# VH-VL binders against AP-3 complex subunit mu (apm3), part 4

Target 1, 249 residues: AP-3 complex subunit mu (apm3), of Schizosaccharomyces pombe (o94669r175to423)
Amino acid sequence: TNEFFIHVLERVSAVYQPNGKLAFGTVKSDMECKCQISGMPLLLLSLRPGTKLGNVRFHQSVNLKRWKQHPDQIEFIPPDGKFTLASFQTDFATQKSLPVVVEAKNKLDGRFEVRIRNTGKKSVENLKILITIPQALKSVTVTEGNYIFRASKYTHMEEGILEWSVKKLAWTSPALVLTGFLAPLKKDANSTEESSSYSKLEHLDLQYKLQGSTLHNFKVESLKMLNHPDKKSYKGVKHTIIAQNVSFR

## First folded at step 1 (VH-VL)

Design b3 (framework fv_rovalpituzumab)
Fold by ESMFold2-Fast, scan of step 1:
Structure b3 (fold): chain C 249 residues (1-249), chain A 121 residues (1-121), chain B 107 residues (1-107)
Amino acid sequence: as target 1 above (249 residues)
Amino acid sequence: QVQLVQSGAEVKKPGASVKVSCKASGYTFTSYGMNWVRQAPGQGLEWMGWISAYNGDTTYADDFKGRVTMTTDTSTSTAYMELRSLRSDDTAVYYCARGEYSEFSYGMDVWGQGTLVTVSS
Amino acid sequence: EIVMTQSPATLSVSPGERATLSCKASQSVGSNVVWYQQKPGQAPRLLIYGASTRATGIPARFSGSGSGTEFTLTISSLQSEDFAVYYCQQYDNWPPTFGQGTKLEIK
């Protein structure tokens, strides 16, 4: 069977300020391919007309002379099996907005609230919210998903990471809410004093996957076998966004 | 040609940990990912997670949250799956299976022979 | 998570006959379905991926069809080595999930 598969993986790193504004971001993209075509096929991959890949590195089989003349065309002779056809990295500010929106609020008396919403048009999968807890955590409730608290090595402050996991967040889902309460900051115990100083949440990290979407305005238009134009090979194309280093500070 | 050979059967007590190995041969180890799938006696298949032999990226199933660790050793072309805090319901045959770079792949095309892990008091 | 339901649980047929095995997803999975064959005491073997594409080395008598929520594996002329348990699996949504299996028995 003659088959060729393309998986476009876009790995996102971004830092947002407490007001929701993007401080910086980058997208590292890999075009991962699997070739199961017999012989020595000469393939031409065509991207959406006008596509320009930034800071691109190509597999050694790519005809760079053709690419320089036609930046939306990639001509190559694939190896058998799996390989990375192209890797490229772009400034996030030139891409579409991330679909997951986070709002964190520090309330009176040590209460805090983290709200998560999917504003995109695709389901978000395997969502993890990592909340840095700066002092003893009194209680936590979530509207959806599971949570686990992992204490740091600094026992006196009782600091740790609160991990909130949600399998799937559909774009039609209502906002998910985590509500927590911090214990008073005093080291010398005063169990009846509730009007005390509280640290604020300062760091949140997000991890998730999104299938069938792209942050680049990127589309694979066609794949042709130039030395066998009458033969048809199966072409499968997948797009996945992987958010693994998205921080709110 | 392409083959995955797993470590031998193990018997463990509840609360112990087990580490299963999966040695690859006949292909470029770093060009593929490795899935781990288990099958309890008389039951169906359950996906546990995936690891990239290229960059070490892992994705674990929710049911194994905090209990599983997958690693690779590229110098020996071997993948490992460690399952901690074993319970009697972890008794199963554990398989490694070659897949794509992502857990959202076309399927698992080469499988190890399986490792029976028995958890009994 | 997406639930994959296979039917029937057991299918009894004679060698040389045609067998059709069904797999239903609790919600649309497009064409992102894989079929595996498992013989007693052996690891599963990849048969079909992308709902209809035969894996390398799989005989032409095996074919897959379907899209959305309804999928079928067909074996056009059963041979003695085809009597096994067959599993479908979706890879459209997290986590990937397997059906419970259909056992194909000799009649």
Scores: ipSAE 0.000, ipTM 0.382, lowest interface PAE 20.0, mean pLDDT 80

Design b4 (framework fv_rovalpituzumab)
Fold by ESMFold2-Fast, scan of step 1:
Structure b4 (fold): chain C 249 residues (1-249), chain A 123 residues (1-123), chain B 107 residues (1-107)
Amino acid sequence: as target 1 above (249 residues)
Amino acid sequence: QVQLVQSGAEVKKPGASVKVSCKASGYTFTSYDMNWVRQAPGQGLEWMGWINTDTGNPTYADDFKGRVTMTTDTSTSTAYMELRSLRSDDTAVYYCARLGYEDWGQTDAFDIWGQGTLVTVSS
Amino acid sequence: EIVMTQSPATLSVSPGERATLSCKASQSVSTNVVWYQQKPGQAPRLLIYYASTRATGIPARFSGSGSGTEFTLTISSLQSEDFAVYYCQQYYSWPYTFGQGTKLEIK
């Protein structure tokens, strides 16, 4: 039977300031297709009305003349098997929020807390939180998942990266919490105050995958075979968001 | 908790304009497009148009082109629909509705609806 | 524009019976059809999308079928809460269009 599959992959990069403001955000998207249609079909892919793809690069088979007049229509003759139909990139608005929300708090006596919640409607998969630790760790506890501390090369303060991994975070899940304690810093030997001091956490990164959602509100409305209008083909469309570089600095 | 909360009922005279608001909560506002649908008393549903909440680009049904403007305010997760040059036959309940995403992004279904805003146009 | 026509305008049935509601498109819309339920004073509620897929939380007694120009919504073993107005909608092409509705009432 005739089959055509479209997988829309959106790779997101973003940098948030400590006050929660977006400093930088971009989404690089690929429309990966798999064609299992017999013969030489002439296909027309229609996107949601009014869709305009930013900085778009099309596969060689795309009719650019048609696209210039109708930016929500992509006419093409697919190769057999797998290929990338289109690649595009957009920057997102300063108030745009991602489905994973992070709250990091520096508390008294070297204690810190990192809370993470899924505020979206889809499960977050393969979640990885990379926390930059500015000095030696005394202890760490997590409500779910696994963690590994990796010391930086050449460190004199035993600084490193704490990697926290969670296989799946459902949108109905309660917030996940990581609690850690830093070992105290003793700055000066001549200090009359023997009180411990602690550096503050200033940087963390997120990596995860989210299926069934789109940051561009990209939607495939129809796929028609123009040279055989009575011929029905199965089409499957899948959306995946891949958060590769999401930083809080 | 996912919900859309609309502004209260309005009474307008012919020739006036009305602006209805729709405040979203419980989800990422820019990840879902917002549609507007109206329903006159005792009548069926009529699609007016939609707005891409990420880009701010609206698309209007032909019957409303020239009289309707759809906008969003991402900072407050709110969508707006303004209808101008009101006539008595514009009396209707106006709904905002989210275009939902389920399994593979194939769904063009309104999965979450606002409670509706009654707009009465009378002299 | 694609015209969606529902029939009958009103269907009178008793609790426990099966109700079958029809929706016809003026041209082929593939399987791109959605069904909504609306009760008096309430917003519409999503029931079925892609002609036959039940939305999350919708009871199994609701089922949809059809493709091309003929679509059907079936409610098996009617409950008292099922008496409402039902609308079909196509999303095959813009503009989106709704049927005029079928009112399901107690016999």
Scores: ipSAE 0.000, ipTM 0.393, lowest interface PAE 15.2, mean pLDDT 81

Design b5 (framework fv_rovalpituzumab)
Fold by ESMFold2-Fast, scan of step 1:
Structure b5 (fold): chain C 249 residues (1-249), chain A 125 residues (1-125), chain B 107 residues (1-107)
Amino acid sequence: as target 1 above (249 residues)
Amino acid sequence: QVQLVQSGAEVKKPGASVKVSCKASGYTFTNYAMNWVRQAPGQGLEWMGWINTNTGEPTYADDFKGRVTMTTDTSTSTAYMELRSLRSDDTAVYYCAREGGYDFESGYYYYMDVWGQGTLVTVSS
Amino acid sequence: EIVMTQSPATLSVSPGERATLSCKASQSVYSNVVWYQQKPGQAPRLLIYGASTRATGIPARFSGSGSGTEFTLTISSLQSEDFAVYYCQQYNEWPLTFGQGTKLEIK
């Protein structure tokens, strides 16, 4: 019965420029805990030395005086069952990169291609790529997964959102490719010479989950019961990244 | 043109360290992982590890863990492989190789599609 | 780790003949196999990926086949420039593993 579990959930929002440069990024993290320890334990959670948590908000049981003196130590008396020990937010730095990489290419004949790959060490799950289509879509082919086109309700340009879904993208997978063709813009009936023209893709959004990774450079080093230092308790830690608002604009 | 250019040949004594560089050009460096592969004289190819150029996180083959460090410098589009505690059986040509890329014109993609020219490292016995 | 085994170690054939090289994986790698050609003093050159897809610029006489655990590279009409060492490699899982190579030499 002496078990303590920690689940670190990191929700990511990021905006990348067309050149692949990060314009903006934030990570909102929650330490969700489950306590199944008998009695009234006084616990000390130690993080990797030098860890700094941004904009942190602690559960009411946390000893804030200790944390202010030792920012890598969280001392608390847990409630029974599930609770959030800490919530924190930091800017997603340029050196901290998401594992899903997107390349988009446009051709003069209306052909476009979206290539996606997993450059990380963990499988990406429930991947959705939302592609803003700026004019009528003629055809689409995908290497894997399925797609749905949702036309805008009030558009005269027949624009919409193309949603491409892939259940799992393993790190060993070759790049997945979506190839599409835009329909040419409508010709004026009174013109004697017509040129086809095509908009280029300029806006993509990604959503996915990634198990076993963290964007904060921290690690739970130990969990000790201060009032009973010789008692053993099981400590389980897992990390999940939820990319919910990742845009390429 | 996509190209990987490696540093020149090295001669080292046993116990020394060697650091090989691999400068990339003609593509976005952070969009492709970099592999390191070696080949001892008259032997086959041996994978040493892989580095995610986007995150800087390396993965090493078990035979090299503890002796190898892979790093990148994104400002110069350069990957590095450092091998420590050199032995005579580390004498080999060391290659960097890019993970598979997609050729939009032809519709093909590859795994380890572009290779550096190789760097000969000789360890004197 | 997945072990890749190539056979034969050396294959002696005459120009104009057909050569068939074998590659076996110790467990299923689906179609995630690539073939490289290496000439003396040169870096490996990509020939075939996905077990059967020819890389850009590779002559039609090169063909790959197989899935699961057994793969073959076939050269239908040997040219003098085809005499080299050929390696197969799986990219289904880490660590990435190569076969020992098959040396194709003039009979």
Scores: ipSAE 0.000, ipTM 0.375, lowest interface PAE 18.9, mean pLDDT 81

Design b6 (framework fv_rovalpituzumab)
Fold by ESMFold2-Fast, scan of step 1:
Formats: C-alpha cells, structure tokens, sequence
Structure b6 (fold): chain C 249 residues (1-249), chain A 121 residues (1-121), chain B 107 residues (1-107)
C-alpha cells in the first residue's frame, strides 16, 4: 500500500506565577511521519503561506536550498517507516492559553483543595496532577480518578509528591476536586499553636494530552508526490498537544 | 475506559485458517491503529502486523506475509486478524493492541485479553 | 530487522532489593523503546515508553534510562507483585521487535 502519515506533536512546558500570569513558556514541536510508500517518492509538504518555524532542525533528506527560498515548503525523500521530518520551537505566547485550569487553596487546620477544570472544547486525556506535599499527608479524597503518594526518603517532615491521575476530563465535565489533610507537625506544646503547625502547598505540575488541537499557528495545506503527481497517498495530518511540564509556583 | 474484547478460544487442524476479532470501545476507533501480537506457550512476544483503522492500510511482519490478513469494520468498531495455512507452531495466544500513532509514539498502551488458538491434529 | 537483546534471561532477587534489567538494540532506536510487565495468564502491561517516561499509574520505583542502543529498566525496592517477566520493544522502525524477556524471580 501507499500511505504517508503526519502527526504533529506539540510538547508544552510552562511556568505560571501565583497570580496566574505566565512567567515562562515554550512549545517544542515534532513533525513525526510514517512512510509506507513503495519506491523512492519525492514529496513536497506545503504549509500555510507565511509560516515561519523557529529554531527548526530538519531531517537529512530535506532540500534545504528550496526551504530557504520558500520557508513554507518542505521537499524531501522519506526513509521507509517512522522518522521525524522537522523539529521546531516556539515561545508560548501569552495570548495562547492552555485549556486546563487549576486552583490550589490552602484551608484551615491542614486542609487543602485542588480544583481542576477543562475550559477548552476538546476532552483532556491522561491528566496527571503532581502536587508537592510539604509535610506528612494524613488523608486524601478525590471526586474522580486515582492517586498515589510518594514520600521523599530521609526527610524530617515526610514530604513528597501526591500524584492524581484522571483518564479523561471532558470539556462538559464539572470541576474535579481533590481534598487533602496534612498531618500536624511535631511541635513543642508551648512554642506554636496547632493551626500554625501546617505548611502551605506552593507547587503543582500538570501533564495531559489533547487530540486534534494545536498551539502553533502553522497548518499543513498539502502533500504532493512530485514524481507521481496523480498518486493519492496523503491521509491528512493529526495534531496532538502534550502538556509535559506545566508548573504553578 | 478503553476496552478491547477479543473472540473466544479456537481449536483448528493443520492447514485450516482462523479469524480472531477484537472489538474496541471507549475511544474513537478510527483515530488509532491496531497491532496484533502473538505469544506461543512459555515463549516471548512476536509482532505480527499493524492496520490503520483510519485508512485500512496494513503492514505485516515478513514471517506472516502471505498468510495473514488484517481488516477492520468501522460500523462495529471491530478489528480482525485472519491467519491461513495453520501449522502446529502457530499455537499461541493472539493479542490485539491499540497503537497510539496519532501521538507519534507507537507503543501498545491498551491490550485485548488474548485469544488462545490451538493447532493440533 | 532491528534485534533487541535482553539480559539477564533470569534475575533472582529478594524483596526490597534493587533490580536492573538491560536491553540492547542492534542499531540506534533513538529513545523509542517501551517496557512491558507480564504476569502469568495476563496480557502485557505498559510500564515505560520513550525509554524513560512512566505510564499512568506506574509506581515511582520503576525507572527507565538510555538512548541509542543501550537501555535499562530499574526497579528500586522490589515488591512481591513485581516478580514477573519484563519485555523491551522498539518502535523506531517497522517491523516492531521485542526482546526475548527477562524473568524476575524470588531468590
């Protein structure tokens, strides 16, 4: 058979300030291809006119002379099987927002609450919330999903990471809530009040994926086989956003 | 809640053919490829091939080329693997597994429960 | 065809100990290696993909490392449920190929 698949993977890393503003963000994009075309096809991939790829690294089969003259055209002879056609990086614009919103609240007597909501129009998959727990954890309740606590070894305060996993968060879903209780710090009875013996949650990280969504403004317009212009092997491009390291500090 | 449910165990004579089914649920069937992997009793895993539920195109391992046919029925979200000219060394548990190629990673993150195919005279 | 070779074939260890499993590719597979755990009568379970990324729900005691041709799966403080057969697989190039497996058994 003659098929060519393109999957654009956008891996997002971002750090948000306590006020909710983006402090730092970057999107690393890979154009992953699978080639199942007989012979030695000469392919031309056309991107949306005016597309500019940042810090781009091309597969060795790409005609760089053509690309330098026409930055929205990528001409290449694919190897058989799976390969990365191009890798590029873009700064995460402040006007772009990720669909998952997280709120962490420190309550009285060691209670804390983490609320997750999907504000986008696509379902979020394989959602993982990593909550840095600053002292011993007493109990946890979640409205959906599974959790596991991984205590740091050799720590006086028994701190660790609480990992909350949710398989799918639909855009129509109500907010998901995790409620936890910290164990009291061992303090002298005459030195501090009970309520002052609890640390506050300050860090959490999100990981998830979105099918059919993109943060970069480029679009694949066409894929043509220059040496066989009537062959139809292109089956379209798939886009996936992978939020790898989204931190709230 | 992705689930792959395979057809039941089969006993066949040498020279016969077997067709194993794998019914998918909990995801968009046409968005993922389906792999078939077998395991002979007490032995390791052997990849047989892949089919795109998106296009119907297939890639078979050389050891099975000419004897295997993989198909899909999108109306029932079911993948099929037919192996012909069965030999006694085809006795194995046959698995279907979802290929997440839309993520560009191509690992088997969901597996069917397996179908035991016994070939004996 | 890329050949994946696992060593040792069998590793005998005690609960609480550290286990290190090796997987070598006959040619570079970048980081496109996945590790599976299989218990008797069950389908394989995804542990690690991309050589070092833990799948959802996999305990922190499992870690993967490596790139190119040499890969390692490490299980720190072993638990009773970890005694199983472990397979590595490359997904860099068709046909996808598995290692022959490493059986982790109680000493």
Amino acid sequence: as target 1 above (249 residues)
Amino acid sequence: QVQLVQSGAEVKKPGASVKVSCKASGYTFTSYGMNWVRQAPGQGLEWMGWISAYSGDTTYADDFKGRVTMTTDTSTSTAYMELRSLRSDDTAVYYCATDTYYEGVDYFDYWGQGTLVTVSS
Amino acid sequence: EIVMTQSPATLSVSPGERATLSCKASQSVSSNVVWYQQKPGQAPRLLIYGASTRATGIPARFSGSGSGTEFTLTISSLQSEDFAVYYCQQYNKWPYTFGQGTKLEIK
Scores: ipSAE 0.000, ipTM 0.420, lowest interface PAE 13.9, mean pLDDT 81

Design b7 (framework fv_rovalpituzumab)
Fold by ESMFold2-Fast, scan of step 1:
Structure b7 (fold): chain C 249 residues (1-249), chain A 122 residues (1-122), chain B 107 residues (1-107)
Amino acid sequence: as target 1 above (249 residues)
Amino acid sequence: QVQLVQSGAEVKKPGASVKVSCKASGYTFTDYAMNWVRQAPGQGLEWMGWINTNTGNPTYADDFKGRVTMTTDTSTSTAYMELRSLRSDDTAVYYCARSPDYTEIGYYFDYWGQGTLVTVSS
Amino acid sequence: EIVMTQSPATLSVSPGERATLSCKASQSISSDVVWYQQKPGQAPRLLIYGASTRATGIPARFSGSGSGTEFTLTISSLQSEDFAVYYCQQYENWPLTFGQGTKLEIK
């Protein structure tokens, strides 16, 4: 049973401006491997020709001399079991968009609406929308999923984080909507001026997982066992995007 | 639930081409290789080749030299197999079959399409 | 290519009996063999992979054994639904190759 498989995990951090423009984005990628090959295999992993991994850190078993001469080739002798073959970090490509789009609208009389849509071609899993609530909530309704409010400690305004959870958002799903109402701030009994009774929502964070997609557009072309070239290649490649810190500010 | 749904039966004349589709659902399409296997009436199974759905790179069995093309459309989770220059002995049920995500070449088939009968006759 | 040879071509047994089906590879394939069951008009169904690992949902009466060049599929107490054609397949090297099949029929 000679098995080797690769899981490419891309952890995304991004900040979007209120107008929907990407302010900055970073992707931290790990090539997590599992080796169940008998003996002492010498493996060569080939990436798409011309691929250059920036800011890369390799496992100690990697032949760095070969990599410097051929940046799309990673030669190594794997340890048995699980290990991280390579870790690299790149800036988010401005022409690539994340599949989950969020629109937050502040309405009159403390009402607000958060609308979520999957514009990609893959289902989004374990979606969490973390809404920073600046003052006490009166009520919340969602079209799908569950929510929980976690009040901040030592809260003067009864502010907190409203966590909206959706197990799966298919690419064919209609937009999901959360509607909330803020409780009005207590007015000074002696005030003759009409003060603002409601704060606006200004900060949302998204967390989710996407299977079978990649933001770096790199692909594993082959995995060969150099010391046994007449054996079939053994590899399994999974790609997962993990959106961990996607902010709308 | 994993499901592979193939296009309907085809009747072709010798020398024609046929293109069979296989639409996948219930899993991440690019995590698994797609294989094509055919079975002539009353005969055994014959592997035609596979395609790496993540890279788009196919590998074909030598018996189909230069007359088979395998492709995928990842946006619709669909695999295609086109067989050209059809002969009467190409009459068979053609299956798509998924292989697990841990081989570059598919090694066993855990889910199969329902099959597409291709009949080649004059 | 690796040639897979199954024997017997046809095996006639009664319900409740044990059936043993053989598969021989023309060269060593370690444990890289798969067994499938096929009923008329249906696609093949995965039974065993890696010579002895039973696939999800497959009853315990099905077992696989062997390594190298000789492999067996054993059905310990035949049920009526077990009468079908059984194929072995190697995955040591491409092209992937199947045996010619063993038809299990009621006596």
Scores: ipSAE 0.000, ipTM 0.381, lowest interface PAE 19.4, mean pLDDT 81

Design b8 (framework fv_rovalpituzumab)
Fold by ESMFold2-Fast, scan of step 1:
Structure b8 (fold): chain C 249 residues (1-249), chain A 120 residues (1-120), chain B 107 residues (1-107)
Amino acid sequence: as target 1 above (249 residues)
Amino acid sequence: QVQLVQSGAEVKKPGASVKVSCKASGYTFTSYYMNWVRQAPGQGLEWMGWINTYTGEPTYADDFKGRVTMTTDTSTSTAYMELRSLRSDDTAVYYCARWESGSYDAFDIWGQGTLVTVSS
Amino acid sequence: EIVMTQSPATLSVSPGERATLSCKASQSVSSNVVWYQQKPGQAPRLLIYDASTRATGIPARFSGSGSGTEFTLTISSLQSEDFAVYYCQQYDSWPYTFGQGTKLEIK
């Protein structure tokens, strides 16, 4: 078969403030291709006119002279099989945002809640929430998924990381809730068992995958085979967001 | 145009059961917990329980455990609350209410209420 | 169960005056308190959440304050439409509990 497949993978790192505002965000995009074309095709990939790729790095097969003259055209002779055509590191597009919203609440009695909602229109897959626990954890319940607590080694406070895993968070799903209770911090145990305080949760990280979405604003308009202009080999582009390091402070 | 529309008023005899419906529209039904709150004539509000509309798992207030069942039909975006072994002090307006836990923690959308009268 | 106690049961005030409504929790609820307004024959309406944050569309004359066990709803300049019953609710622990309400009536 004479087919060419394009898969755009966007690896996301972001830091959100407690008020929900994005403090920092970067998207590293890889255009991963699979060539199943016989012979030695000369391909021209055209991006939407006016598209600007930041920090772009191309596969060795790309005609850089043409790219410098026409910044929306990528001309190349693909190797057989899988290869990365281009890589870019860009900011979030102004009109785009990550679909998973996190709200963490700390109560005076040591109870805390972490609420997760998918505000997008695509299911989130392989969701992992890493919650930094600053002191001994007394109990945990979750509305969905599995959890495990990993205590830090050599700790006097019994702090650690609570890892909450959910295989799929559908866009139609109600908010997922994790409720936990911290063991009290006591300074003078002999004076009263009621004298206690609790640290606040101040750091959590998300990891997940989202199919069929993009944080980048570029678009592939066409793929032409210049040495065989009557052939149609392009089947469209697949997009995947991989949230690798999404922090909430 | 987010709204919750409840079934009409019911009159029941002591010992009977009643099933109230609450049809949601204008939002993704399974993205919010559905709650049931009642109000006896001239009295305050009393929370009865909630249901996770995605999983179908309910949580009931202790005063209603054993007498109440909350269910959903996601195909029609409808929640149901069935209260059994009715007594005269179950006479109340029964509300369904959506719990918003993302943007804010509150009952932000309420049904119009269903009056259930228990009398001989 | 956390018991929410509102006072006074009835508050008589004139239009244009300030009204202050109190809500006390039997144990700490942090800032996890919501205020609702209810008019006769109607469902409750969300006013304030997280003790002090106004809901969308709620006039600036409504303000909430407090944390721990004592909470206050203040209406700075009463209008005719504000005469209703007001309820506080805690969501710190299950079951969720409401106060018994404060009826605000025209003097």
Scores: ipSAE 0.000, ipTM 0.388, lowest interface PAE 15.3, mean pLDDT 82

Design b9 (framework fv_rovalpituzumab)
Fold by ESMFold2-Fast, scan of step 1:
Structure b9 (fold): chain C 249 residues (1-249), chain A 123 residues (1-123), chain B 107 residues (1-107)
Amino acid sequence: as target 1 above (249 residues)
Amino acid sequence: QVQLVQSGAEVKKPGASVKVSCKASGYTFTGYAMNWVRQAPGQGLEWMGWINTNTGNPTYADDFKGRVTMTTDTSTSTAYMELRSLRSDDTAVYYCAKDQYSSDWYLEYFQHWGQGTLVTVSS
Amino acid sequence: EIVMTQSPATLSVSPGERATLSCKASQSVDSNVVWYQQKPGQAPRLLIYGASTRATGIPARFSGSGSGTEFTLTISSLQSEDFAVYYCQQYNNWPPTFGQGTKLEIK
């Protein structure tokens, strides 16, 4: 069979403000292809008209002269098997957002709560929440998953990173909740100010995988074999988001 | 090169316990989960459970809850599987198998397998 | 738990022929299916993961396809070393579950 498959991997870095709005978001994309076509095909991949790929680096087989004249067309001669056709970078569309929503609350008694929701229509996989803990932890409870506390090697205040791992968060799942308690500061200032006894959690970082979604507004529209226009070609396109550095500050 | 080396074959009487070891090398032991899978003679593969090698927290298949204990020794990069109250139908080859999970991708297929340990339960 | 059903239980084919092995899930597992090869006296060997991705060192004659509930392993030109038992496994939902296996034997 003459088959060509495209897997678009979008590696995401983003910073969300305390009000829940996106401060900035960057997507680094790799267009990974698998070619199982007999002979030496000359392929033309057409993207949605008006598509502009930022900071693009092409595989050496791509016809750059055609690309400069028609930025939504990629003409190339694929090697057999797997290769990366293009790597590019873009920002999030203003209407697009990542599906995982985080709420963090700090209480006066040193208690904190982190709630995670999947607001999308696809399951979130390999979810990891990295919580910066500014002082010693007394206890932690999670509704699902596993947690690990990694103390900082560079401080004697027993601060560190609390890593909370959940294998899958379906879009129909109820919110995941982590409840923790900070230990009181050892040398109390004898103040009535609670924040002097308990620091507040200031930032969270998320990592996860989401299959079947995209943060770009581009689309692969067609794949044609220019040197054999009578030959049938099969095309499959898959999108995967890999959220690597998603910060809530 | 990743290598999983299991302890030798054992013969046990019904009611006894067996503890199988699996020594890992060639990768960061605490970076990947370890699974246990058994196979009775002439039968298919049966998943028994897994252990998070970083936290030491195990998860057991329903058919083995109450009879199995999975542990690790991170200082020797070794995983253990203990099965209690042995019955004749526990006769099987027991495999340890390295998970593919990492901080970027947590997958539950088994990338590398130990050579297997035959446990025979007979009167 | 998700039940994985493989068919046929035994497939008799000649060297050089094409073999097609089926694996069906009782509910959708997306593309999270892996295929293993097991020879007598040996541990299972990883062949294909993600339904269609060949593991490192696996010959091109092995290919996988499918998504959702129907999956297929195809061996396009059988070699003598390919006669073995093949197992599918889903890794979409805990617990991971295996099919009962398909034995590929010489006709």
Scores: ipSAE 0.000, ipTM 0.379, lowest interface PAE 20.1, mean pLDDT 81

